# Designs tried in a protein design chat: VH-VL binders against Apical endosomal glycoprotein (Mamdc4). Part 7

Target 1, 160 residues: Apical endosomal glycoprotein (Mamdc4), of Rattus norvegicus (Rat) (q63191r268to427)
Amino acid sequence: SHHMATDFETGLGPWTQLEGWTRNFSAGSMVSPAWPHRDHSRNSAYGFFLVSVAKPGTTAVLYSPEFQGSVSYNCSFTFYYYLHGSEANQFQLFVQAQGLNTTQPPVLLRSRHGELGTAWVRDRVNIQSAHPFRILLAGETGPGGFVGLDDLIMSNHCIL
Below, E stands for the ipSAE of ESMFold2; O stands for the ipSAE of OpenDDE; V2 stands for 0.75 times the mean of E and O plus 0.25 times the DockQ between their complexes.

## First folded at step 1 (VH-VL)

Design e5 (framework fv_ontamalimab; at its last look DockQ between E and O 0.02; V2 from the best seeds 0.00; counts 0 for: pae E 13.5 > 2, placed apart)
Fold by ESMFold2, look of step 2:
Structure e5 (fold): chain C 160 residues (1-160), chain A 124 residues (1-124), chain B 112 residues (1-112)
Amino acid sequence: as target 1 above (160 residues)
Amino acid sequence: QVQLVQSGAEVKKPGASVKVSCKASGYTFTSYGINWVRQAPGQGLEWMGWISAYNGNTNYAQKVQGRVTMTADTSTSTAYMDLRSLRSDDTAVYYCARGRYYDILTGYYGMDVWGQGTTVTVSS
Amino acid sequence: DIVMTQTPLSLSVTPGQPASISCKSSQSLLHSDGKTYLYWYLQKPGQPPQLLIYEVSNRFSGVPDRFSGSGSGTDFTLKISRVEAEDVGIYYCMQSIQLPWTFGQGTKVEIK
């Protein structure tokens, strides 16, 4: 019974990106006042996090390994996100269960929009799916803004 | 090894119906949807609809809505397209084609394996 | 419905010479997931269509590297660097960003 946690300090861990997310640290770039000044996991200018600075109309996507389905237990997922520097920032969390038709999007579980200040925000979802599934994290950065991720934590009921 | 084999040619009169079969082999039938695409003589391709072999959900093109029923039998790995109230402009080759379900991580290959086609002629 | 417009509708090519086919969509095929849902199919004489290119530029398994796709948004191109006799047929672009899925009118490629 092992929890999985990803703090991005040495890589993406079990997570895979499609595109648009970059591992970075606060002292690694100072091109904007909106840039995160400290990561969450280490509260440090040198601790790593993921950031999206995607162009308008593009979406950064990060996805989990495929987890087993269950009718009995919830997979609990805790995460920290950062939305600062633009009212047009958007963060979305989806679950994509296998066997969905070719025209339907993944199921949206969280949508956060706009400006949330300079602090990392904690959230948590409980996922129950009878079918194998993936968690998808999508960020779209508004003009002059940043969308960040740190400390992705999966409960022991999230079974590979 | 992956293949879709369709039923044979049909000749029908206006007002009749036709049921075309599409038998899948070489893959897990419930892991893909089945599209139906038709091609009138000398013309391009027209998507008619699809069915999920996983849960039976369907979506039909508006032009055939109300006249078409698509079904899938998982025990025989066979999809069916039943087109009713046939008209002369339904004369075409009808193809079945498998398509992966939407998967944001891997994308869509589109319709990657096609059946050999079934000619349906509606005359007189 | 998204209208897919191909040019030219017919193309006669000397063997060994390049060919280029344009496909324009009436709406952007770029999805918010960052993917562009544009596909190319070849229908050889007497055969069903076969997938050549998925998501703008990715060659499907077994497709020779003389085929390449490019483009973005609403404007897309299929190129054949050296046309061979087995490349004869009708080429279709297709979009799958929204239902109904729609095809271009087709481009017939012939050898001179």
Scores: ipSAE 0.000, ipTM 0.497, lowest interface PAE 13.5, mean pLDDT 80
Fold by OpenDDE, look of step 2:
Structure e5 (fold): chain C 160 residues (1-160), chain A 124 residues (1-124), chain B 112 residues (1-112)
Amino acid sequence: as target 1 above (160 residues)
Amino acid sequence: QVQLVQSGAEVKKPGASVKVSCKASGYTFTSYGINWVRQAPGQGLEWMGWISAYNGNTNYAQKVQGRVTMTADTSTSTAYMDLRSLRSDDTAVYYCARGRYYDILTGYYGMDVWGQGTTVTVSS
Amino acid sequence: DIVMTQTPLSLSVTPGQPASISCKSSQSLLHSDGKTYLYWYLQKPGQPPQLLIYEVSNRFSGVPDRFSGSGSGTDFTLKISRVEAEDVGIYYCMQSIQLPWTFGQGTKVEIK
C-alpha cells in the first residue's frame, strides 16, 4: 500500500518536466496577493508548492513520469490545486497515452475554472490505460490570479 | 530576488536618536511584516519587535518599549526603526528581517530573509 | 518571557563528524494550531543570521540535508550529520509562540 507521493518539500520528485511552473512557498517571494498563506502538505507558510508563472493567457504544463498502463490495475491520482484571485483561472488534467512509435492526443479528464477561494481543493481521478501514459497538469492564470499545485499522490497500482 | 537593504552605519551620542531604514524588494511588501533584531558586540540576538506592512500594527519588546517606533512606508517598500534616548548598551548591529504572518489578525510571523545589518555605535 | 537554553555554548568538531545542539524552552512551544514554533538560525562570521529550520524539523529552502531538527514540547535538537567548513558559525534557536520572541544564547561551532 505504498504510494508515490510528491509534496514538493524537498524538490520536484519525479515531476521534473515542467513548463511555466515553479516551486515556491508562501513566505518566499510573493508575486500575487492571491497566493496561499500555507501549503497543503505541511500547512505552513514555509511549505512548498508549485505555482504557475506563465503569463496570463498562456498555459503552464507539468508532466508526470511515464507510467506503465494496465487495464487490470486500478490506478488513481489524487492531487490538490489552488485557484484564487481571478475568475479567469483555469486548471486541466490530461492523460496522454504513449505508444512505441506514436503518441496519442491528450485526453481531458478534469477541468476547473474560476475563483475557488482561499483553500486547496482535493481531487482524484482514476486512470486506466492499456498503454504507457503520462499525466499532464495544465494551469492558466488569470490577471491577478494564482494557480497552484501540491501533494501529487499516485496509488500503488500506478507503476513506473 | 527577495532582498532587504538597510541604511549605513550610524554613530550617535547618548541621548540622541537613530533611524534605521530597511528597503524591501522582490516581493509584495504589504503581504509581510518586518522584524527588527539587534546584536550587541559579541552577544546573542535580541528581538526588538515587528511591524505589519499590511496594517501598520506593531509589537515591541518591553525592553525597548517607549523608546522605539517602527514604521512602514508602503509607497517605497521601506521599513524604519527609530530608537530614541540612546545609551551605550544600545550599541549593536541592527537587523531587519522579513516575516510572513501565519494569520493577519494573530500576528504570528516567521523570519526568513534578513537585511545585511546596520551598525549603531553610541559613544560619548 | 520564555527562556531558551542552548547546550553546549561552544562546540569544536572535526570535519566530517556529526554535531548536535540542544535547545530547551522554559515552557511548551506547541501552539493550539498544532504547530510548534521553534526555529533554528545560523549566523556565519560577518553575516546576518539565516534560517535553517522552521517549526522544529523542516529545512528551509536551500538548506543541505545534513541538517536536521527534532524535538517536541520543550526539548529540541539540531543535528549536523557531517560538519563542513561552511557550517562554522553561531547557531541560535528561537521561539515565536509568545511575545517577546526569544533566542537561545547561541552555540558557536568551530572546526578542529
Scores: ipSAE 0.036, ipTM 0.673, lowest interface PAE 3.4, mean pLDDT 91
Fold by ESMFold2-Fast, scan of step 1:
Structure e5 (fold): chain C 160 residues (1-160), chain A 124 residues (1-124), chain B 112 residues (1-112)
Amino acid sequence: as target 1 above (160 residues)
Amino acid sequence: QVQLVQSGAEVKKPGASVKVSCKASGYTFTSYGINWVRQAPGQGLEWMGWISAYNGNTNYAQKVQGRVTMTADTSTSTAYMDLRSLRSDDTAVYYCARGRYYDILTGYYGMDVWGQGTTVTVSS
Amino acid sequence: DIVMTQTPLSLSVTPGQPASISCKSSQSLLHSDGKTYLYWYLQKPGQPPQLLIYEVSNRFSGVPDRFSGSGSGTDFTLKISRVEAEDVGIYYCMQSIQLPWTFGQGTKVEIK
């Protein structure tokens, strides 16, 4: 019966980060031509989304809350991404399991790069982990490009 | 467990062709590329080319350009390397190896997981 | 093609002693993104190559800390602080800055 959805309109919700992902909107100052004209959740130039900031040595990583382990295909993560630019514009999704005594290395589930997108695109991954886990969303933006996220949705079979 | 399993040994005559398979398991096949690397008896490693399992794009080494075709079947998570017009100097162990284009969290990986190798012998 | 040159091509080491392998590239391996695309591989007898070091100095998962990589531009070094019996094999450097990807000739490490 649980449902976790984040639209970034008022903040990051239960997602966390140190830096690199910035909440922003299309009507903001100094928006480049590669940016979307509106967000996905509100279809508005004033609606918020997340954009990856590209700086040398900076890694933009967004962390989900920790979810309980399961051996079920019912735990699904749906999200919307906007990707525009050269191969240097990249989005990657990892799952990271927490063992009894150690955090496992992140496992890559999605890699998107070098798309010339003009609309928000829906993607979905099914996660099966016997151990507690979290989702890591990593972004890197190259010159003149855009890497963005909106509307992150975990199915109600993904237990906090 | 992340694993690449290759097809068995082949013995061919000059002028024939060979098609080696590489079946992936334990990871999302379309998130990585597959490199092909060969090693002649007692010699070093020679890169032959690579294919993206995501979009099917290929890059081939000049020495085999025109004789090689690399393909990937996403429905079976299997990559293939087809080498034509075989010569005696194509005798080698052929490896497939998983490659990352770029991993934002850990940096760029070269080839991190390798198949066990397929021996191809070309003799008259 | 970028030419990768390793020295020495063979070395015999007493167990517990250090070993050092040099790799030189004919062109800089530094990319405009600030990264250097240089890797080290170990091929143990009868096995496929295994990744030891990526991007000059980063140890791959499970690689013991006795292995270290260093260097910049065109001159790179792999060091083993204390060679063990399991370290026997052929070591290769590789570049992926420019097609085709190229390997050094290999350095055979054996125990005295």
Scores: ipSAE 0.027, ipTM 0.518, lowest interface PAE 5.8, mean pLDDT 83
ESMFold2 (binder alone), look of step 2: mean pLDDT 91; pTM 0.934

Design e6 (framework fv_ontamalimab)
Fold by ESMFold2-Fast, scan of step 1:
Structure e6 (fold): chain C 160 residues (1-160), chain A 121 residues (1-121), chain B 112 residues (1-112)
Amino acid sequence: as target 1 above (160 residues)
Amino acid sequence: QVQLVQSGAEVKKPGASVKVSCKASGYTFTSYGINWVRQAPGQGLEWMGWISAYNGNTNYAQKVQGRVTMTADTSTSTAYMDLRSLRSDDTAVYYCARVYSSGWYRGMDVWGQGTTVTVSS
Amino acid sequence: DIVMTQTPLSLSVTPGQPASISCKSSQSLLYSDGKTYLYWYLQKPGQPPQLLIYEVSNRFSGVPDRFSGSGSGTDFTLKISRVEAEDVGIYYCMQSIQLPWTFGQGTKVEIK
């Protein structure tokens, strides 16, 4: 058994989205002062990360694949985020249970706002769901700001 | 049973184009990039470029820049390498290879069987 | 471009004897994350290359323990403790610290 890790260097991996999260890197993009000088996975100006670039009035949402429900195991999710350059920056992590015939509303597990400095910050959540579930990562970038994600790692107890 | 299966051998005249396919199976296609590497007869390995299966972003080696196009069709899990304006020195075996850029390692771990492209008059 | 130089270009080895291949890079492959982006591949006759060693010294899944990698900075070595008939082929080192990714010129290993 393997854990699932996604560093965005060659794609989104098993993660999906409708719109709003963009794969990008510091040296290849039009960079504002709020952007990181490097990604987290490679510590490189050419390393990729995700940045929230949603249309005005919308939020970028990234979806995990569906994981099996379990009463015996906790799924541990570790990730890195970057919030800088605007007090209006917002990042939220939700868990959404998926029943056989019903979809539950997302449940907020983590919320971060505003200006959190010029470093990638590690966070870790433990998820327990009796039903199959998915993780939602929502980002909204404020004026002149940056909201980013890198290195999404799920433990081997997160069963696909 | 992770596999990359490539299209068959091609014989082309100078100035023609060739399009090599690389069909992926046994894994989530959009989780990995596809590298293209060629090997001229009796020569070593030469990196040609890579493509992201998620968004189609590419990076090409300078020697083939301007006459190569790499694409990926996520609905069929197939990557393509289209090389135009063929020259005799493009005669080579062309390989596709998977790369997963995790925090654990970066290498080409699964390779296609290779497609021989011969350019001769 | 980073230049990768392998020595020797060819080796003839008696079965069961050791073999050693050197790889030198034109600049350091050590990155600021503490990792060294050096890989070894084997191309058996008529087959595509296969990954043997990643990040200098880690054996890839299914690779026999007779293969080992070592080195740091710009100087790297692949060792085969006891060469077997199935180890015949061309060995390549590769760097992936910067684009373009580059390979050494290859070392042909043959049985005496």
Scores: ipSAE 0.000, ipTM 0.471, lowest interface PAE 18.3, mean pLDDT 83

Design e7 (framework fv_ontamalimab)
Fold by ESMFold2-Fast, scan of step 1:
Structure e7 (fold): chain C 160 residues (1-160), chain A 120 residues (1-120), chain B 112 residues (1-112)
Amino acid sequence: as target 1 above (160 residues)
Amino acid sequence: QVQLVQSGAEVKKPGASVKVSCKASGYTFTRYGINWVRQAPGQGLEWMGWISAYNGNTNYAQKVQGRVTMTADTSTSTAYMDLRSLRSDDTAVYYCARGFYGRYYYMDVWGQGTTVTVSS
Amino acid sequence: DIVMTQTPLSLSVTPGQPASISCKSSQSLLHSDGKTYLYWYLQKPGQPPQLLIYEVSNRFSGVPDRFSGSGSGTDFTLKISRVEAEDVGIYYCMQSIQLPWTFGQGTKVEIK
């Protein structure tokens, strides 16, 4: 069973941001070729997903809630991403640990770049941290490009 | 106050083109789409299409596909509908209406309408 | 295209009496998100349409309690418990589950 799942159909759930990611609907095959024709969570032309709308040269960053650390369990994070329409598209996943007196720099766990086709791509990362941590999802679009996120699933070993 | 204000009435001959404007105020223009809906005299409502002010993407009703172009100018918060090769059955009141924001898929704010008369 | 069919096409009501309008869609308006994408609009004489009910049964801001919407799937009803003079106009149902967005043919409500 999954501990926390976010499909963006009703909002960001427990995820937070300052700016740069926006919820939007797919609007079917009648929109731009770079636009996802269907969202992943519903496989529906009218479902919601998250899209990076950060200004050129800036990065949209989405933050998970803070999870507890554990040396005994791996927190598994499964997600779907969409990179289409520009070779300059970029998606990165970081984990950032929180110590008692200092926040550690983010550590890169995944990096995807460019044009990956017209389908949602599934990925999974396993996180093991003795300290509390959060996940950062960063997206940059290139000219005419699209960077999307959907269906963020935290395993039952990811403890809030 | 949220408002959509449309350009004035137009009288055109068959074969001409018309361009109707719809100026938005009182909200963040790029967060909503603009729908165009027309109503022939004494008839019901007919959806013509929409444009996303967020990304400029459009979808047009089949009956006007190939004759209509919808655009949005984010610097002036103004949407436009350009209809070409006018026919007498294009005579109608044309409304712009604010639609879809986040999870809301309905038109809540309407312009006052622009009467377009096509006569030979 | 989804076809929306309203009955009756016209109603003549005495002030204070109830009115009921039916709307049927050619296919289900229920989405997998649990929402039903059915709306009611009122067009008063000489005015643009105004939103009355969203997602079957929710009154839009400023809409009096005498208006209520109900239904599911393909069969929907708008009820006015006590029709008042300001309620005259043409009522339209609309679906937004699928492009193109489509309206019923309209129901004209008049005072006797």
Scores: ipSAE 0.000, ipTM 0.499, lowest interface PAE 15.2, mean pLDDT 79

Design e8 (framework fv_ontamalimab)
Fold by ESMFold2-Fast, scan of step 1:
Structure e8 (fold): chain C 160 residues (1-160), chain A 121 residues (1-121), chain B 112 residues (1-112)
Amino acid sequence: as target 1 above (160 residues)
Amino acid sequence: QVQLVQSGAEVKKPGASVKVSCKASGYTFTSYGINWVRQAPGQGLEWMGWISAYNGNTNYAQKVQGRVTMTADTSTSTAYMDLRSLRSDDTAVYYCARDEGYDYYYGMDVWGQGTTVTVSS
Amino acid sequence: DIVMTQTPLSLSVTPGQPASISCKSSQSLLHSDGKTYLYWYLQKPGQPPQLLIYEVSNRFSGVPDRFSGSGSGTDFTLKISRVEAEDVGIYYCMQSIQLPWTFGQGTKVEIK
């Protein structure tokens, strides 16, 4: 019954990753001109975001907590992304049912690629699932590029 | 009205530590970072490190990494730089300087008056 | 680290005459956001540095219009159209496109 908002300022919050996403900020480690000079949550060079730094040939994947299901209300996920500096940048959002008897692969809900400018871009997806599910956020940064995430917000209609 | 006020001069022996304070007033302390910049006698400006008053993140210059700790106390709007294992070549004026506002970026736009740290015998 | 190189290191100027200081960076200071992270500071005798110019050419609040900044990429210039006694001090360029923040060696401006 409560929304879940994560701005990365103190950690990953309830989100988890196996590899490739790194918390970072503009002033602390601007490594190339493709990096944003400010985060989205604070509009500050000292504010944290996530950046995909997965090894070439691998994809960074960030996992939400498991939600029980969203059949009664419209569960919505709002997030901000930044894709700049390479046409080979890729970002994908998947939803995957987490039942023991579910053999299905993740379902792609959003795909963004390439060069999308020098601003954080807002997106929102609606999720309806009768089964427990997780959101997967997959990023692959192209040569000289940047793929980043900030301000991940699950509505209170998403049941933990 | 916006100002940074630093603690007074210090004289230390080699091997000692020094803790310099920088008290902010006239702005929202947690919206800015604080840089520490030193200047040895007759020398140029050398960046020492940086702390965010917003989230406590720090970044230190390679030369002082392992000997320096920067902290910020949001209840008193005061930043601190603690430098350990002092050597004679740490003799300098140490400045704090405000950086990176949330609605603009002018670089280091407000500086403290400086704290002279002398390291000798 | 980005190296900042200033020339000349010292200038003696007759009051009312112009002065020009050059600053070169070892890498481009142009960010993909379209901004160039180059700053000019003045340190008057016995005082902390004060910001004069931000983002190459923008005068900071209260800075007289006789100060102007120009340049792009790796080559930058600070000009004082008419040097006054109050302008005596050491001028530093600085970059903040990447850590660590780095300063030029400084240019000392004196009155003849």
Scores: ipSAE 0.005, ipTM 0.544, lowest interface PAE 12.9, mean pLDDT 84

Design e9 (framework fv_ontamalimab)
Fold by ESMFold2-Fast, scan of step 1:
Structure e9 (fold): chain C 160 residues (1-160), chain A 121 residues (1-121), chain B 112 residues (1-112)
Amino acid sequence: as target 1 above (160 residues)
Amino acid sequence: QVQLVQSGAEVKKPGASVKVSCKASGYTFTSYGINWVRQAPGQGLEWMGWISAYNGNTNYAQKVQGRVTMTADTSTSTAYMDLRSLRSDDTAVYYCARDYWDESYYGMDVWGQGTTVTVSS
Amino acid sequence: DIVMTQTPLSLSVTPGQPASISCKSSQSLLYSDGKTYLYWYLQKPGQPPQLLIYEVSNRFSGVPDRFSGSGSGTDFTLKISRVEAEDVGIYYCMQSIQLPWTFGQGTKVEIK
């Protein structure tokens, strides 16, 4: 079987954005206390992750490739996120379906905000869509905070 | 004492594959990654890739992408590098090296003794 | 890829005299955390590389104080204040700010 995994070590893979998400790696605790000391994919201070650097009043949005719709299978999306250092941190996951002649409004499946501790947190969503769809990952970093993503994994039932 | 101990020398024909092992001791294997670095005769050091002993995630250098597989067995604290479709220019000493970090310091600090792989007709 | 260039490629040193090795990177190794991700390794004959200096100027555990590193941005220097017989080998600089991690060509140090 096939599944799609993106660890950001060499780039964004099939994911796209206009601006606001930046690939980066860990800073030492002395300089950036809100940042993780290691990424999730490598468990290394040199391993890459995505961090939201969207300025106040704007939101960074990362887009998946378009997946096929199915009434037979659930498409499962697993990801790791890190929210620390500010109560104003925000992360949201949306699914946006593509109808025959129209793009549907995004549907919010996950919302996380604020201070969630000093560990990468695993989350998983099951997506059921009869129409082709994209996943949108939105992040806004509060003052002195960190909002990050690593290891985006689509199950083998998420068909390109 | 922190140590990485590698498997012995290999002689292979072009088109064959080789699997080098790297056994870790003296630290928590699953807390750090393992880098693989090679050195062709009389040449410098070339990074080949990395594996996380924590979750098995890998990153491979573009030059060997598609021919290399790195794995880690947490029950034996052993990392493996499997290189396929061997060419004469894969002749090198292959090293594993721990990818270390703490609050103050980051880098490849402990290296295995090296495994000589010779690819000849 | 970041290119690391060392000069000289070889040098012969009279015992007790100083030695200096230069390393230049094709782009800055300074990260946004204020740290510079530049390392020096020594490979003695028949041995694996061993870490000497991390983050430009910090001696790794057990490394004698005759070794010192300096530099910033794209220009770095390793100095040995008085070369001893045990210091013979090939010296490599390395960057770990950006994948793939890359090494200089190496500088062979021998005793005359």
Scores: ipSAE 0.008, ipTM 0.517, lowest interface PAE 10.9, mean pLDDT 85

Design f1 (framework fv_ciduvectamig_arm2)
Fold by ESMFold2-Fast, scan of step 1:
Structure f1 (fold): chain C 160 residues (1-160), chain A 124 residues (1-124), chain B 110 residues (1-110)
Amino acid sequence: as target 1 above (160 residues)
Amino acid sequence: QVQLQQSGPRLVRPSQTLSLTCAISGDSVSSNSAAWSWIRQSPSRGLEWLGRTYYRSKWYNDYAVSVKSRITVNPDTSRNQFTLQLNSVTPEDTALYYCARGYYDFWSGYFDYWGQGTLVTVSS
Amino acid sequence: QSALTQPASVSGSPGQSITISCTGTSSDVGGYNYVSWYQQHPDKAPKVLLYEVSKRPSGVSSRFSGSKSGNTASLTISGLQAEDQADYHCSSYTSSSTLVFGGGTKLTVL
């Protein structure tokens, strides 16, 4: 069985943003030695990933679709990220719930900073929300650095 | 480019309903990345956020506590606009009224585009 | 009464730095990193300078910077220019999912 997965090879899929995250690949012109040599989904220099072009003082934010709330099950979100080349790199994952008549403040679930090596790092969060919610993925790239995302996977308990 | 164009009466009698419309071009009122707010400005209170409407699978509203009992901010997807209704107005509601596009879900609650403003006077 | 406290006025000379404070409570400025700053010239709508305490939208000069300590957020303008003479407003997200503004600060460039 499959999950809802976005590998960025053909677009953003159901994810949305205003600006700041750019689809790119390694065999194109790498703007910095900090860039990965391959994406995660295809393990290829021609495979696409998402890179934050937002520098310190600005933030690129990627939004999931809105998922239904439930008191009966957890939504599991798995993703791969890459932080290399600058101590000023930042990545944060938030969950934002919709109250009955209001939008709730985003709740920070993951925060990563700086230099994490030369590999795509896997992470997973389990989300419990009685209310509809979205996932927000935020990135800021330090000077000479790289902050990237690939392979965003929502379990089959994440209901649209 | 995004533009917000305001219209509505500039004189309202005490106890009546203040009604303003904000017409949107260059974006959709049902855009999942925006929220649509009314903000007023007066010498005595400065800038005052009144309320917003936004679409996230369904329509939501948030209102400032001070006006919550008498305010409605309502979207109209067919005309790509949203309106302010403020009931039972008093002279203290005299202010310059702005509509604005906000990016609430970008964690800032900031306003990147504003309407031209409408000075509404509440007097008999 | 404004929900957030700002000084009514601040002044400085060209080339100097000035700082404008914005003080709230733990349910707004102190509780969240969602403070925005706006510049307003006479007879114009406000224009965003900073959001999320310290972040600049594209096109905003690096002379504008922001910080927060406890319940107080600060806007610093370095290298003051005549064009900076304006009213400055802070705003903050609140624990009730609403937005509040400060009273505004009039900056005079001498």
Scores: ipSAE 0.000, ipTM 0.532, lowest interface PAE 12.4, mean pLDDT 85

